VHH binders against Low-salt glycan biosynthesis nucleotidyltransferase Agl11 (agl11). Designs and how they scored, part 4

Target 1, 357 residues: Low-salt glycan biosynthesis nucleotidyltransferase Agl11 (agl11), of Haloferax volcanii (d4gu70)
Amino acid sequence: MKGVLLSGGTGSRLRPITHTGPKQLVPVANKPVLEYAVEDLKEAGITEIGVILGHKGREEIQNLLGDGSDYGVEITYIVQGNPLGLAHAAGCAKDFVGDDDFVMYLGDNILKEGVVDLVESFESGDFGAGIALQEVENPQQFGIADVDDQGNVTQLIEKPDEPPTNLALIGMYVFSPAVFDAIEQLEPSWRGELEITDAIQSLLEDGYAIDSHVVEGWWKDTGKPEDILEANQLVLEDKSLKKRGTVSDDATVDGRIELAESATIEDGAVVRGPVSIADGAVIKSGTYVGPYTSVGPNSTLEGVHIENSVVIGESSINTSGRIVDSLLGKGANIGSADDFLPEGRRLVVGENSQLKL

## First folded at step 14 (VHH; from r3 with A96V)

Design k5
Fold by OpenDDE, look of step 14:
Structure k5 (fold): chain B 357 residues (1-357), chain A 117 residues (1-117)
Amino acid sequence: as target 1 above (357 residues)
Amino acid sequence: QGQLVESGGGLVQPGGSLRLSCADAGFTFSDYAMSWYRQAPGKERELVARITSGGRTKYADFVKGRFTISRDNAKSTLYLQMNSLKPEDTAMYYCVARYIGTWTDYWGQGTRVTVSA
């Protein structure tokens, strides 16, 4: 069993965060989203991983993952030329996969339970593909699986106008090499993309059994800022958190706190978990860091009340204001305008920024 | 770049048969999905049949079991056996090679098939 990790996409929905890097490197609980995928694959015993690279963020992804040795895996990089769809991305891995079965993992997805059960189930039978399903409120936005009374997949449809069910395909698949033949037969969808859902449908039409599982744990597609925040919350809730950094005697720390070794909580600061504070981060006096907040590396927080937020890193926040439900990009600088005349806000806002003042 | 050369076209009566061939020069033939397309005068180009690198086949609805696509990887040759030909099958027939990784189509020059009484 091999792994195929997809790391393409423009990340347009996460702008302006993704102007400077790929969406797969956005941190959740101070870990790049892409690392969760690598860890999941490794947990399932998959140590040969092909990483499909898009046009954006190639160097950054390669710098993060390297040859895989730091993760206990072996990584091969495969460049996808034109982004013709997920099925095409999978197809690019044909030579890498060879005659092996493989897990396809969308690198912007996080799954609580990992892929061990999906892989084991697939291996226990004779299937063309294994898919994971989750009930969604807006099935029109997803690949949808129709199932019979026994739970067998009878049809797969990409973004149907009239969904037969609310069971959406999530971003983890198990494939036999037969999927490549299915992909070769595909035509672009009405969206102009080669759809992985259509590939699986093709397998089904050719008589292959599809192994399907409804996921019980949480799953997130981290395509939007809100999704990142929610994922951050979910991961922090489940994560084992350890304090390794420096906490001053006059600081107040309650709940579960992950504190990196070189992180510091100073006198007069209040931290209420679950919270993750990364290396080099400094929480100064007068600061409140509330639940489900991640403070990225080398960030300094002073006087601010912040909760349910992700500070990606290298940021300076010095204000008496309150920050909630926020995703703050790398190198953000937030200060106070209290000393400036005339009274008013001073803003340098990048492209595609969204502010609720 | 590799070249695809079609042959086997010609004039045939309705109900007759033809066997088209496409010879590949310069490609790793076995790695490519192969297809036959056709274009009739004044009509759009349409897919006739496709065979994957693994040998799986698909046909257009109008084929209705009359045509068979096959490949010989050892000879780097694609075939289209056409039986029960109809006047509506009159067209230029093209051989197409596609590699899954690049999704780029390579086209032959075509061979003309004319079905007429």
Scores: ipSAE 0.814, ipTM 0.931, lowest interface PAE 0.5, mean pLDDT 93
Fold by OpenDDE, last read:
Structure k5 (fold): chain B 357 residues (1-357), chain A 117 residues (1-117)
Amino acid sequence: as target 1 above (357 residues)
Amino acid sequence: QGQLVESGGGLVQPGGSLRLSCADAGFTFSDYAMSWYRQAPGKERELVARITSGGRTKYADFVKGRFTISRDNAKSTLYLQMNSLKPEDTAMYYCVARYIGTWTDYWGQGTRVTVSA
């Protein structure tokens, strides 16, 4: 069993954050989303991983993952040329995969339970593919599986106008090499993409059995800012949090706190968990860090009330204001306008920024 | 870049048979999905049949079991056995190679098939 990790895409829905890096490197609970995938694959016993690279963020991804040795895996990089769709991305891995079965993992997805059960289930039978499903409120936005009364997949449809079910395909798949033949038979969808859903449908039509499972735990596609925040909440809620850094005597710390070794909570600061504070981060006096906040590396917070937010890193926040439900890009500088005349907010805002003032 | 050369076309009566061949030069033939397309006068190009690198076949609805696509990887040759030919099958037939990694199509020059009484 091999792994194929997809790390392509423009990340357009996460702009302006992704102007400076790929979406797969956006941190959730101070860990790049892509690392969750690598860990999941390793947990499932998969140590040979092909990483499919798009046009964006190749160097950054390679810098993060290296040859895989830091993660206990072996990584091979494969460059996808034109972004023709997920099925095409999978197709690019054909030579790497060879005659082996493989897990395809979308690098911007996080699954609470990992992929061990999915892999084991697939290996227990003779399947063309294994898929994981989750009920969604907006099935029109997903690949959808129709199932019979016994739970067998009868049809797979990409973003149907009239969904037969609300069971959406999540971004983790197990494939036999037969999927490559299915992919080679594909035509672009109405969206102009080679759809992985259509590839699986093709396998089904060719007589292959599809192993399907409804996931019990949470799943997130981290394609938009709200998804990152929600993923951050979910991960922080479930994660074992350890304090390794320095907490001053006059600091108030309540709840579960992850504090990296070189992180500091100073006197007069209040931290209420679950919270993750990364290396080099400093929580200064007068600061309130509330639940489901992640403070990225080398960030300094002073005087601010912040909760349910992700500070990616290298940021300075010095204000008496309140920040909630926010995703702050790397190197953000937030200050106070209290000492400036005339009275008013001073903003330097990049493309595709969203502000609620 | 490889070259595809079709052969086997010609004039045949309705109900007759032809076997088209497509010889590959310069491709790693076994790595490519191969297809036959056809274009009749005044009509749009249409897919006739496709065979994947793994040997999976797909046919257009109009084929109805009359045509068989096959490949010989050792000879780097694609075939289309056409039986029970009809006048409406009259067209230029093209061999196409597609590599899954690039999704680029390479076209032959075509071979003409004419079905007429």
Scores: ipSAE 0.857, ipTM 0.950, lowest interface PAE 0.5, mean pLDDT 94
Fold by OpenDDE, fold request of step 22:
Structure k5 (fold): chain B 357 residues (1-357), chain A 117 residues (1-117)
Amino acid sequence: as target 1 above (357 residues)
Amino acid sequence: QGQLVESGGGLVQPGGSLRLSCADAGFTFSDYAMSWYRQAPGKERELVARITSGGRTKYADFVKGRFTISRDNAKSTLYLQMNSLKPEDTAMYYCVARYIGTWTDYWGQGTRVTVSA
């Protein structure tokens, strides 16, 4: 079995963060989202991975993943010329996949349980595809599966106006090579895209069985800032956190803390977990780092009260203020205006920034 | 790049049969999904039939079992067997090749089919 990792898209909903990098590289608990996918595939025994690249962040993604050797996998890069939809992206992998079954993994998704069970279930039978489902509050925004009383998939509909169920397809699929024939039969949807949901529906219509499972663990699509924060919470809650860095004697550390080797918590700092602090990060005196905060590499925090936030990295935060529920882009510089006249906030704000002051 | 050349069109009486052929030159024929389209005078172009690279077929509703699309990869040729032809089937018939990776369509010049008593 092979892996097909989709790493396209503009990441428009994550702006301004994605102005300078692809959404798949945004960190959750100080790990790029895309890296979770690679690890999940490897865990499932998949070591041949095709990465489908869009127009955004090709070099950055290739720099992160390389040839896959650092991850114990073999990576082949495939460029999707036009973003014609997820089904098209999958179609681009046809030559790479050949006659093998494959897992398609959306690179901006995180699944707690990984894909081992999905793969094993698929392999236990004769299926055209395997899908994972989760109940969602807004089914109109997803591919939806209708199932009978026995749990068999009877219909798949992409973003229906009137959803028959609230069971949404999550961003992990298992396919037989038959999916390529299905894709070749597709027409653009009402949205103008070649939908992966329609491809699966086509398989169903052609008589293939669809293996479906409702996911028990959490799943996140990291398309929005709030999704990143929530994913960060979920991962930090579940992740094994190791303390390897330096904690000063007069520092207060409570709860689970991940502290990278070159990270430092200085005297007078208070850290309350679960928290992840990356390499080169310095938590200085007078600083409070609260639960579900990730501090990215080479960041310096001084005097700030911060909780439930993601500091991506390379940032300097020196303020007596309180920061909550925030996603801070790489290289952010936050200071205090207390000593400046005239009194007032001083802001340099990029395009599509969102501030609640 | 490739060229598609249709043949087999002509004049036939209602109820008659024709076999259209589309010869491929310059394509990796086996990698392409192939389709027949038709355009009648004064009407919009419409899909008649499609056959995937793997041999899966799909037909328009108006075909109703009268037409059969097939391919011979060894000969790099697409076929449309047309039986029980009706006057309404009168049109220019086009062969189309589509590659899944690029989703680009290549069109032939067409062959004219006229069904008339």
Scores: ipSAE 0.858, ipTM 0.950, lowest interface PAE 0.5, mean pLDDT 94
Fold by ESMFold2, fold request of step 22:
Structure k5 (fold): chain B 357 residues (1-357), chain A 117 residues (1-117)
Amino acid sequence: as target 1 above (357 residues)
Amino acid sequence: QGQLVESGGGLVQPGGSLRLSCADAGFTFSDYAMSWYRQAPGKERELVARITSGGRTKYADFVKGRFTISRDNAKSTLYLQMNSLKPEDTAMYYCVARYIGTWTDYWGQGTRVTVSA
């Protein structure tokens, strides 16, 4: 079985964070979202992975994943031309996949269960496709599966105005090579894209059995800043956290923390887990780092109280006050204006930034 | 060198039949979706029929059961059997091969079909 990992899209809903990089590299608990997908595929026994590259961030993704050897896999990179939807992206993998079955994994998705059970369910029968599902609150925003009383897939609808169920296709699929024949028949949707739900529906109409699997536990698509914060919370709750770095004698650390080997918590700092603190980060005097905070590599925090926030990396935060529920981009510099006249905030704020002051 | 060549067009009376063929000596059809498109004078190209690499077929609504697309992968030949022809079917008919692995379309030069009383 092979893996096809999608890493395209503009990430516009994560701006300004994604102005400088692809959304799949935004970290959750100090690990890029895309790495969780690679690990999930590896855990399911999938060691040959085709990574579909979009228009932006190609070099960054390739630098992160390399040839896959650091992850125990083999990675082939496949450039999607003009992005014409998920079915188009899947088609681009045809030569890589050959005659093998494959998992299609949307690289901005993260979930507790992984894909082992989805793959095993697919392999237990003779299916054209297998679909991971979860109940959602707002089904109009998703591809929706309609199933009968026996759990058999009977219909699939992309973003329906009147959804028949709340069972959403979540970014993981298993396909036989038959899907390529179905993709060959597709026409662009009203929004100009080749829809993967239409390809699966075509398989169903052709008499293929379509497996379904309702996943256990949480799932997030990391499309918006609040999704990143929620994913960070969920992963920090589930993850085994290791304290490997330096904690000063006069620092206070309570609860579970991930402290990377080169990270330092200095005298007068307070850290209350679950927290992740990456390599090269320094938590200095007067700083409180509260639960569900991830402090990215080479970041320095002094004097600040921060909680339920993600500092992506290479940032300097040296100010009194409180930062909560925040996503701070790479290289952020947050200082103090306390002694300046006229009194007031000094802001250099990029396009699409979101602030509540 | 791998070039699609259509044949079988011509002048036919309304209600008549034609069989179009598309072939290529250096082009292996088995991995391609194959299609017939047509372009009438003053109109844009439009899909007539498609047959996938696996043999599944799709027809434009205006065909209404009058045309049948088929393929012979061993001979690398695509066919369009056109029955009950109407003056409105007058057009240049093109053979098209699509490979979804690269999303590349290869077009033939076309064969002319004229249906006139």
Scores: ipSAE 0.525, ipTM 0.814, lowest interface PAE 1.9, mean pLDDT 89

Design k5
Fold by ESMFold2, last read:
Structure k5 (fold): chain B 357 residues (1-357), chain A 117 residues (1-117)
Amino acid sequence: as target 1 above (357 residues)
Amino acid sequence: QGQLVESGGGLVQPGGSLRLSCADAGFTFSDYAMSWYRQAPGKERELVARITSGGRTKYADFVKGRFTISRDNAKSTLYLQMNSLKPEDTAMYYCVARYIGTWTDYWGQGTRVTVSA
């Protein structure tokens, strides 16, 4: 079995964060989302992975993943180029997968349980495809599966006005090579894309059984800043956190923390877990870091109170205010304007920034 | 250096039949979705029929059961059996091979079909 990991798309809903890089590299608990996908595939015994590259962030993704050896896998990179849909992306993997079954994993998805059970369910029968599902409260916003009493998919419906179930397709699939024949038949949808749901529907019409697996535990598609914050909370709550770095004698640490080896919590700082503090980060005097905060690599925080927030990395925050429920991009510089005239806030704010002041 | 070559076109009376062929000596069809497109003068190209690498077929609505696409992978040959021909079927007919691994389309030079009384 092989893995096909999709890393395309513009990430427009995560702007301004994605102006400097692909959405799949935004960290959750200080680990890029894409790394969770690689680890999930490895855990399912999948060591040959094709990574589908879009036109954005190719170098950054290749720098992160390399040849896959750091993860115990072998990675082949495949260029999709134009964002012509998920079925188009899957088709690009044809030579890589050959005659093997494969997992297709959308690289902006993160979930607690991984894909082991999805793969085992697919392998338990003779299926053309298997799809991962989760119950949702707003099914009209998703692709929806209707299933029979045996768990076989009977219908797939994109964003239905009257959904027959609340079972939403999430970004994990298992395919036999039969899917490539189905993709060859496709016409672009109303939005101009080759839809993976149309390919699966074609398999159903050809008489293939389509497996379904309702995923246990949480899942996030990390499409918006609030999704990143929620995923950060969920991962920090579940994860075994290790304190390896330096905590000064007059610092206060309550609760569970992940403290990387080269990270430092200095005198006069207060940290209340669960939090993650990455390599090279320094939490200086006067700083409070509250629950569900991730402080990215090489970031320095002084005097600030921060909670339920993600600092992506390489940031300097030196101000006496409070920051909550926030996603701060790489290289953010937040300082004090106390000695300036006229008095007031001094902002350099980029396109698509969202502020509540 | 594969080059798709269509043949079998010509002049035929309404109600008649033609069998179009598409072949290439240096090109294996077995990995490709194969299609016939047509273009009448002053009109855009339009799909006539497609046959996948696995043999699944699709036809344009205007075909209405009159044409049959088939492939012989052992001979690397694509066919279009055209029956009950009408004057509006007059067009250049193109063989197209698509490889979805690279999403590359290869077009033949076309063969002319003329249907006139």
Scores: ipSAE 0.547, ipTM 0.826, lowest interface PAE 1.8, mean pLDDT 89
Fold by OpenDDE, fold request of step 22:
Structure k5 (fold): chain B 357 residues (1-357), chain A 117 residues (1-117)
Amino acid sequence: as target 1 above (357 residues)
Amino acid sequence: QGQLVESGGGLVQPGGSLRLSCADAGFTFSDYAMSWYRQAPGKERELVARITSGGRTKYADFVKGRFTISRDNAKSTLYLQMNSLKPEDTAMYYCVARYIGTWTDYWGQGTRVTVSA
C-alpha cells in the first residue's frame, strides 16, 4: 500500500500566516501539520508516499520532507497543475500508485487515531474504497454519506442542500486503483470541482463495496486560525510531553510540559501545562505561559502572560500584556508601548491580519 | 500533442448502423480516457460515450443501448459502434482524449454522421 499526501491549496483562510508559507507547514504543538500525516502513514506501514504539490509552497514542503529519509519513508513529489479538485489531485498520483492500494491523506487534516484502523479494515475485505466518517453540525459543508440500517453506505453526496445524514467524510481515504477509473468518469460538480465524494459514489454505483467507519477520536481540518488553536489544544491534551530542556531553580513549572533540549525556562518564569516549548526558545523572568500554548523555536518571551496560543517561531515577545487565543506568525515582534509617548498602541500590521484589541 | 483522426462517418438510413474509428498518433493511448462527443447543427456539443483507461464505459441517456464504445490499445484506436441510428443522431462526431493528470482534452477534427431517409 502506498500513500498519497495532498499538499496543495492557497491557504487563504489562514492569511496572513500563509502569505509566506503553505498552510501545511503551520505548526500544531510545534510540529508542522504535514508531519502528522507522514507519521500516520508510516504508523500504518506505508513508507512509499507521493506528495501532491500545488502552486504554493512547493519549495518549503520539499525542504521539510526532503526525500523522506528523515521520516523513515520514501517521498515522491508530484506537481498538480490546476487545482481542479481533490479527485483531480488524487488522479495526478495514478502513475505513482500503479496497481497498488493507497491511502489518500489531506495534508491539512489531523486525526487523533491515525489511519491504522482504517487501513486494516480496508485490507480485511474486498472494497473499492474505505472512508472515515464523523458527525458534524453543518453537514451541508461536507461530503456526506448516507447509510442503511446496517451501516452500509448507500449514497455519497458532496455538500448536499438536504443532507440525508450528518455523517461527513473526513480527509483520510483508502482507495483501490479502481478509483482512477471512477475519477476519469467525473464531471465537475455544481461548484466547478472534481469531487472525491463523487468518485467514491461512482465506485459504489459500479458495484464496489465501500468500507466505512465512524471515527472515535477527534478530527480536525486546520483551515482557519481557530482550527489551528483547537488542534493545538487537542494534540497537547493527548500528547506525551517530556521535559528535556533547562528549568531554573526559581522557575515554576506545573502540569504537563514539553520542553525541547535547547529550550530554557529562567528564574521567575511560570509555566502551567499543557505546554510545548521548542528548541532555542527562552522563557524569561516575569513570564507566564499558560495551558495550551505552543512556543515555537528560537522564540523569546519576557514578561508576557500568554495562554491558549501558538507562537510559530523566531519571535520576540516582550510586554507586560496578556495574549490569549492567538496565532502569531514567524518572526513576530511584540513589545511594550509603556515607555512611549503619546500613550497608545503602535501597530505594524500586514495584509489580512486579524486583531482584537 | 497527439493527433486524433476520426473516420467512419457517412450517410445512413434510419435504423442503419455505422462504426466510427478514432486513430491516435503521438499519445500513450492506453493512459488516456477516451470519449465521443457530438454536435448537431444548431445544438450544443454533448457527450455520447466515454471509456476510461481501464475500460469502464459510460453512455449518455439518449444512447439507450444503441451505441457501444470500445478501445483497442494495441492499435491505439477508439471505436463507436452505432446501431439503430435515428435522424436525431445526425451530427459531427468528435473523438476526445483526456489524461487524468492534466485533465486536458485533445480533440479530433470530427467525422460527420448523417441519418436520413
Scores: ipSAE 0.856, ipTM 0.949, lowest interface PAE 0.5, mean pLDDT 94
Fold by ESMFold2, fold request of step 22:
Structure k5 (fold): chain B 357 residues (1-357), chain A 117 residues (1-117)
Amino acid sequence: as target 1 above (357 residues)
Amino acid sequence: QGQLVESGGGLVQPGGSLRLSCADAGFTFSDYAMSWYRQAPGKERELVARITSGGRTKYADFVKGRFTISRDNAKSTLYLQMNSLKPEDTAMYYCVARYIGTWTDYWGQGTRVTVSA
């Protein structure tokens, strides 16, 4: 079985963060989202992974993942180029996949369960495809599967007005090579894209059995800033966190923390877990780091109260204010307003930024 | 990358039949979706029929059961059986091979079909 990992898309809903990099590299609990996908595939025994590259961030993705050896896998990079849809991306993997079954993993998705059970369910029968599903509150906004009492998919419906179920397709699939024949048949949708749900529907109509697997635990697509914050909270809550770095005698640390080996918490700082503090980060005097906060590499925080937030990295935050529910981009510089005359906020704010002051 | 060559075009009366062929001795069809496209004078090129590498077929609405696409992978030959021909079927007909692994289309030179009294 092989893995096909999609890393395309513009990431427009994560702007301004994605102005400087692909959405799949935004960290959750100090780990890029894409890396969780590689680990999930490895855990399912998948050691040959094709990474589909889009327009943006090709170099950054390749720098992160390399040849895959750091993860115990072998990675082949495949260029999709233009964003012509998920079925188009899957088609690009045809030569890589050959005659093998494969997992198609949308690289901006993160799951508690991983894909082991999805793969095992697919392998338990003779299926053309297997799809991962989750119950959702607003099924009219999703691709929806109708499923019989045996767990076989009977129908796929895109954004139905009258949803037959609340079982939404999420970004994980297992395919036999038969999917390539289905992709060959496709026409662009109303969006101008080749839709993977149309390919699966084509397999169903051609008489293939389509497996379903309702995932256990949380799932998140990391499409918006609030999705990143929620994913961060979920991962920090579940994860075994290890304190390896330096905590000063006059610092206060309560609860579970992940403190990287070269990270430091200095005198007069307070940290209340669960939090993650990455290598090179320094939490200085007067700083409070509250639950569900991730402080990225080489960031320095002084005097600030911060909670339920993600500092992506290489940032300097030196202010006496409070920061909550926030996603701060790489290299952010947030200082004190009280040092300047005339008094007031000094802002350099880029396109698509969202601030509540 | 071989050269696809269409044949079997010609002049035919309305209601008549033609069988188009597309072949290339150096090109193996088994991994390709094969299609017929047509372009009438003064009109845009349009899909007529497609047959996937696995044999699944699709037809444009205007075909209405009059045409049948087929392939013989052993001979690397694509066919279009055209029955009940109408004057509006007059066009240059092109054979197209698509490889979805690279999303590359290989076009033939075309064969002319003329339907008139």
Scores: ipSAE 0.533, ipTM 0.818, lowest interface PAE 1.9, mean pLDDT 89
Fold by OpenDDE, look of step 16:
Structure k5 (fold): chain B 357 residues (1-357), chain A 117 residues (1-117)
Amino acid sequence: as target 1 above (357 residues)
Amino acid sequence: QGQLVESGGGLVQPGGSLRLSCADAGFTFSDYAMSWYRQAPGKERELVARITSGGRTKYADFVKGRFTISRDNAKSTLYLQMNSLKPEDTAMYYCVARYIGTWTDYWGQGTRVTVSA
């Protein structure tokens, strides 16, 4: 079995963060989202992975993943020319996959339980596809599966106006090579995209069995800032945290803390977990780092009160202010205006920025 | 760029049969989904039939079992067997190749089919 990892998309909903990089590289608990996918595939015994690249962030993704050796896998990069939809992205992997079954993993998704159970279930039977489902509050925004009393899929519909159920397809699939024939028969949906949901529906119509599972653990699509923050919370809650860095004697550390080897918590700093602090990060005196905060590499925090936030990295935060529920882009510089006249906030705001003052 | 060349069109009476062929030059034929389209005078082009690289077939509703699409990968040739032809089937018929990776359509020049008493 092979893996197909989708790393395309514009990441428009994560702007301005994604102006400088692809959404798949946004960190959750100081790990790029894309890396979770690679680890999940490897855990399932999949070591040959095709990475589908979009127009944005190709070099950055390639720099992160390399040839896969650092992850114990083999990576092949495939360029998707035009973003014509998820089904098209899958189709781009046809030559790579060959006659093998494969897991398609959306690189902006995180699944707590990984894909081992999905893969094993698929392999235990004769299926055209395996899908994972989760109940959602807004089914109109997802591919939806209708199921019978036994749990068998009877219909799949992409973003229905009148959803038959609230069971949404999540971003992990197992496919037989038959899916490529299904894809080749597709027409663009009303949205103008080649829908993976329609491909699976086509398989169903052709008589293939669909292996479906309702996911018991948490799943996140990290398409919005709020989703990243929530994912960060969920991962930090479940993660085994290791303390390897330096904690000064007069620092206060409570709860679960992941501290990288070159990270430092200085005297007078207060850290309350669960928290992740990456390499090169410095928490200085007078700083409070509260629960569900991730501090990215080479960041310096001084005097700030920060909670439930993601600092991506390379940032300098020196303020007596409070930061909550925030996603801070790479290289952010936050200071205090206390010494400046006239009194007031001084802002450099990029395109598509979101501020709540 | 590869070329698609259609042949087999002509004049037939209602109820008659034709076999269209499309020869591929310059493509890895086996990697492409192949389709037949038609365009009648004053009408829009419409899909007649499609055959995937794996050999799965799909037909337009108006075909109703009258036409059969097939392919010979060894000969790099696409076929459309048309039986029980009707005057409404009068059109220019085009062969189309689509590669799944690029989703680009390559069109032939077409062959004319005329069904008339």
Scores: ipSAE 0.830, ipTM 0.939, lowest interface PAE 0.5, mean pLDDT 93

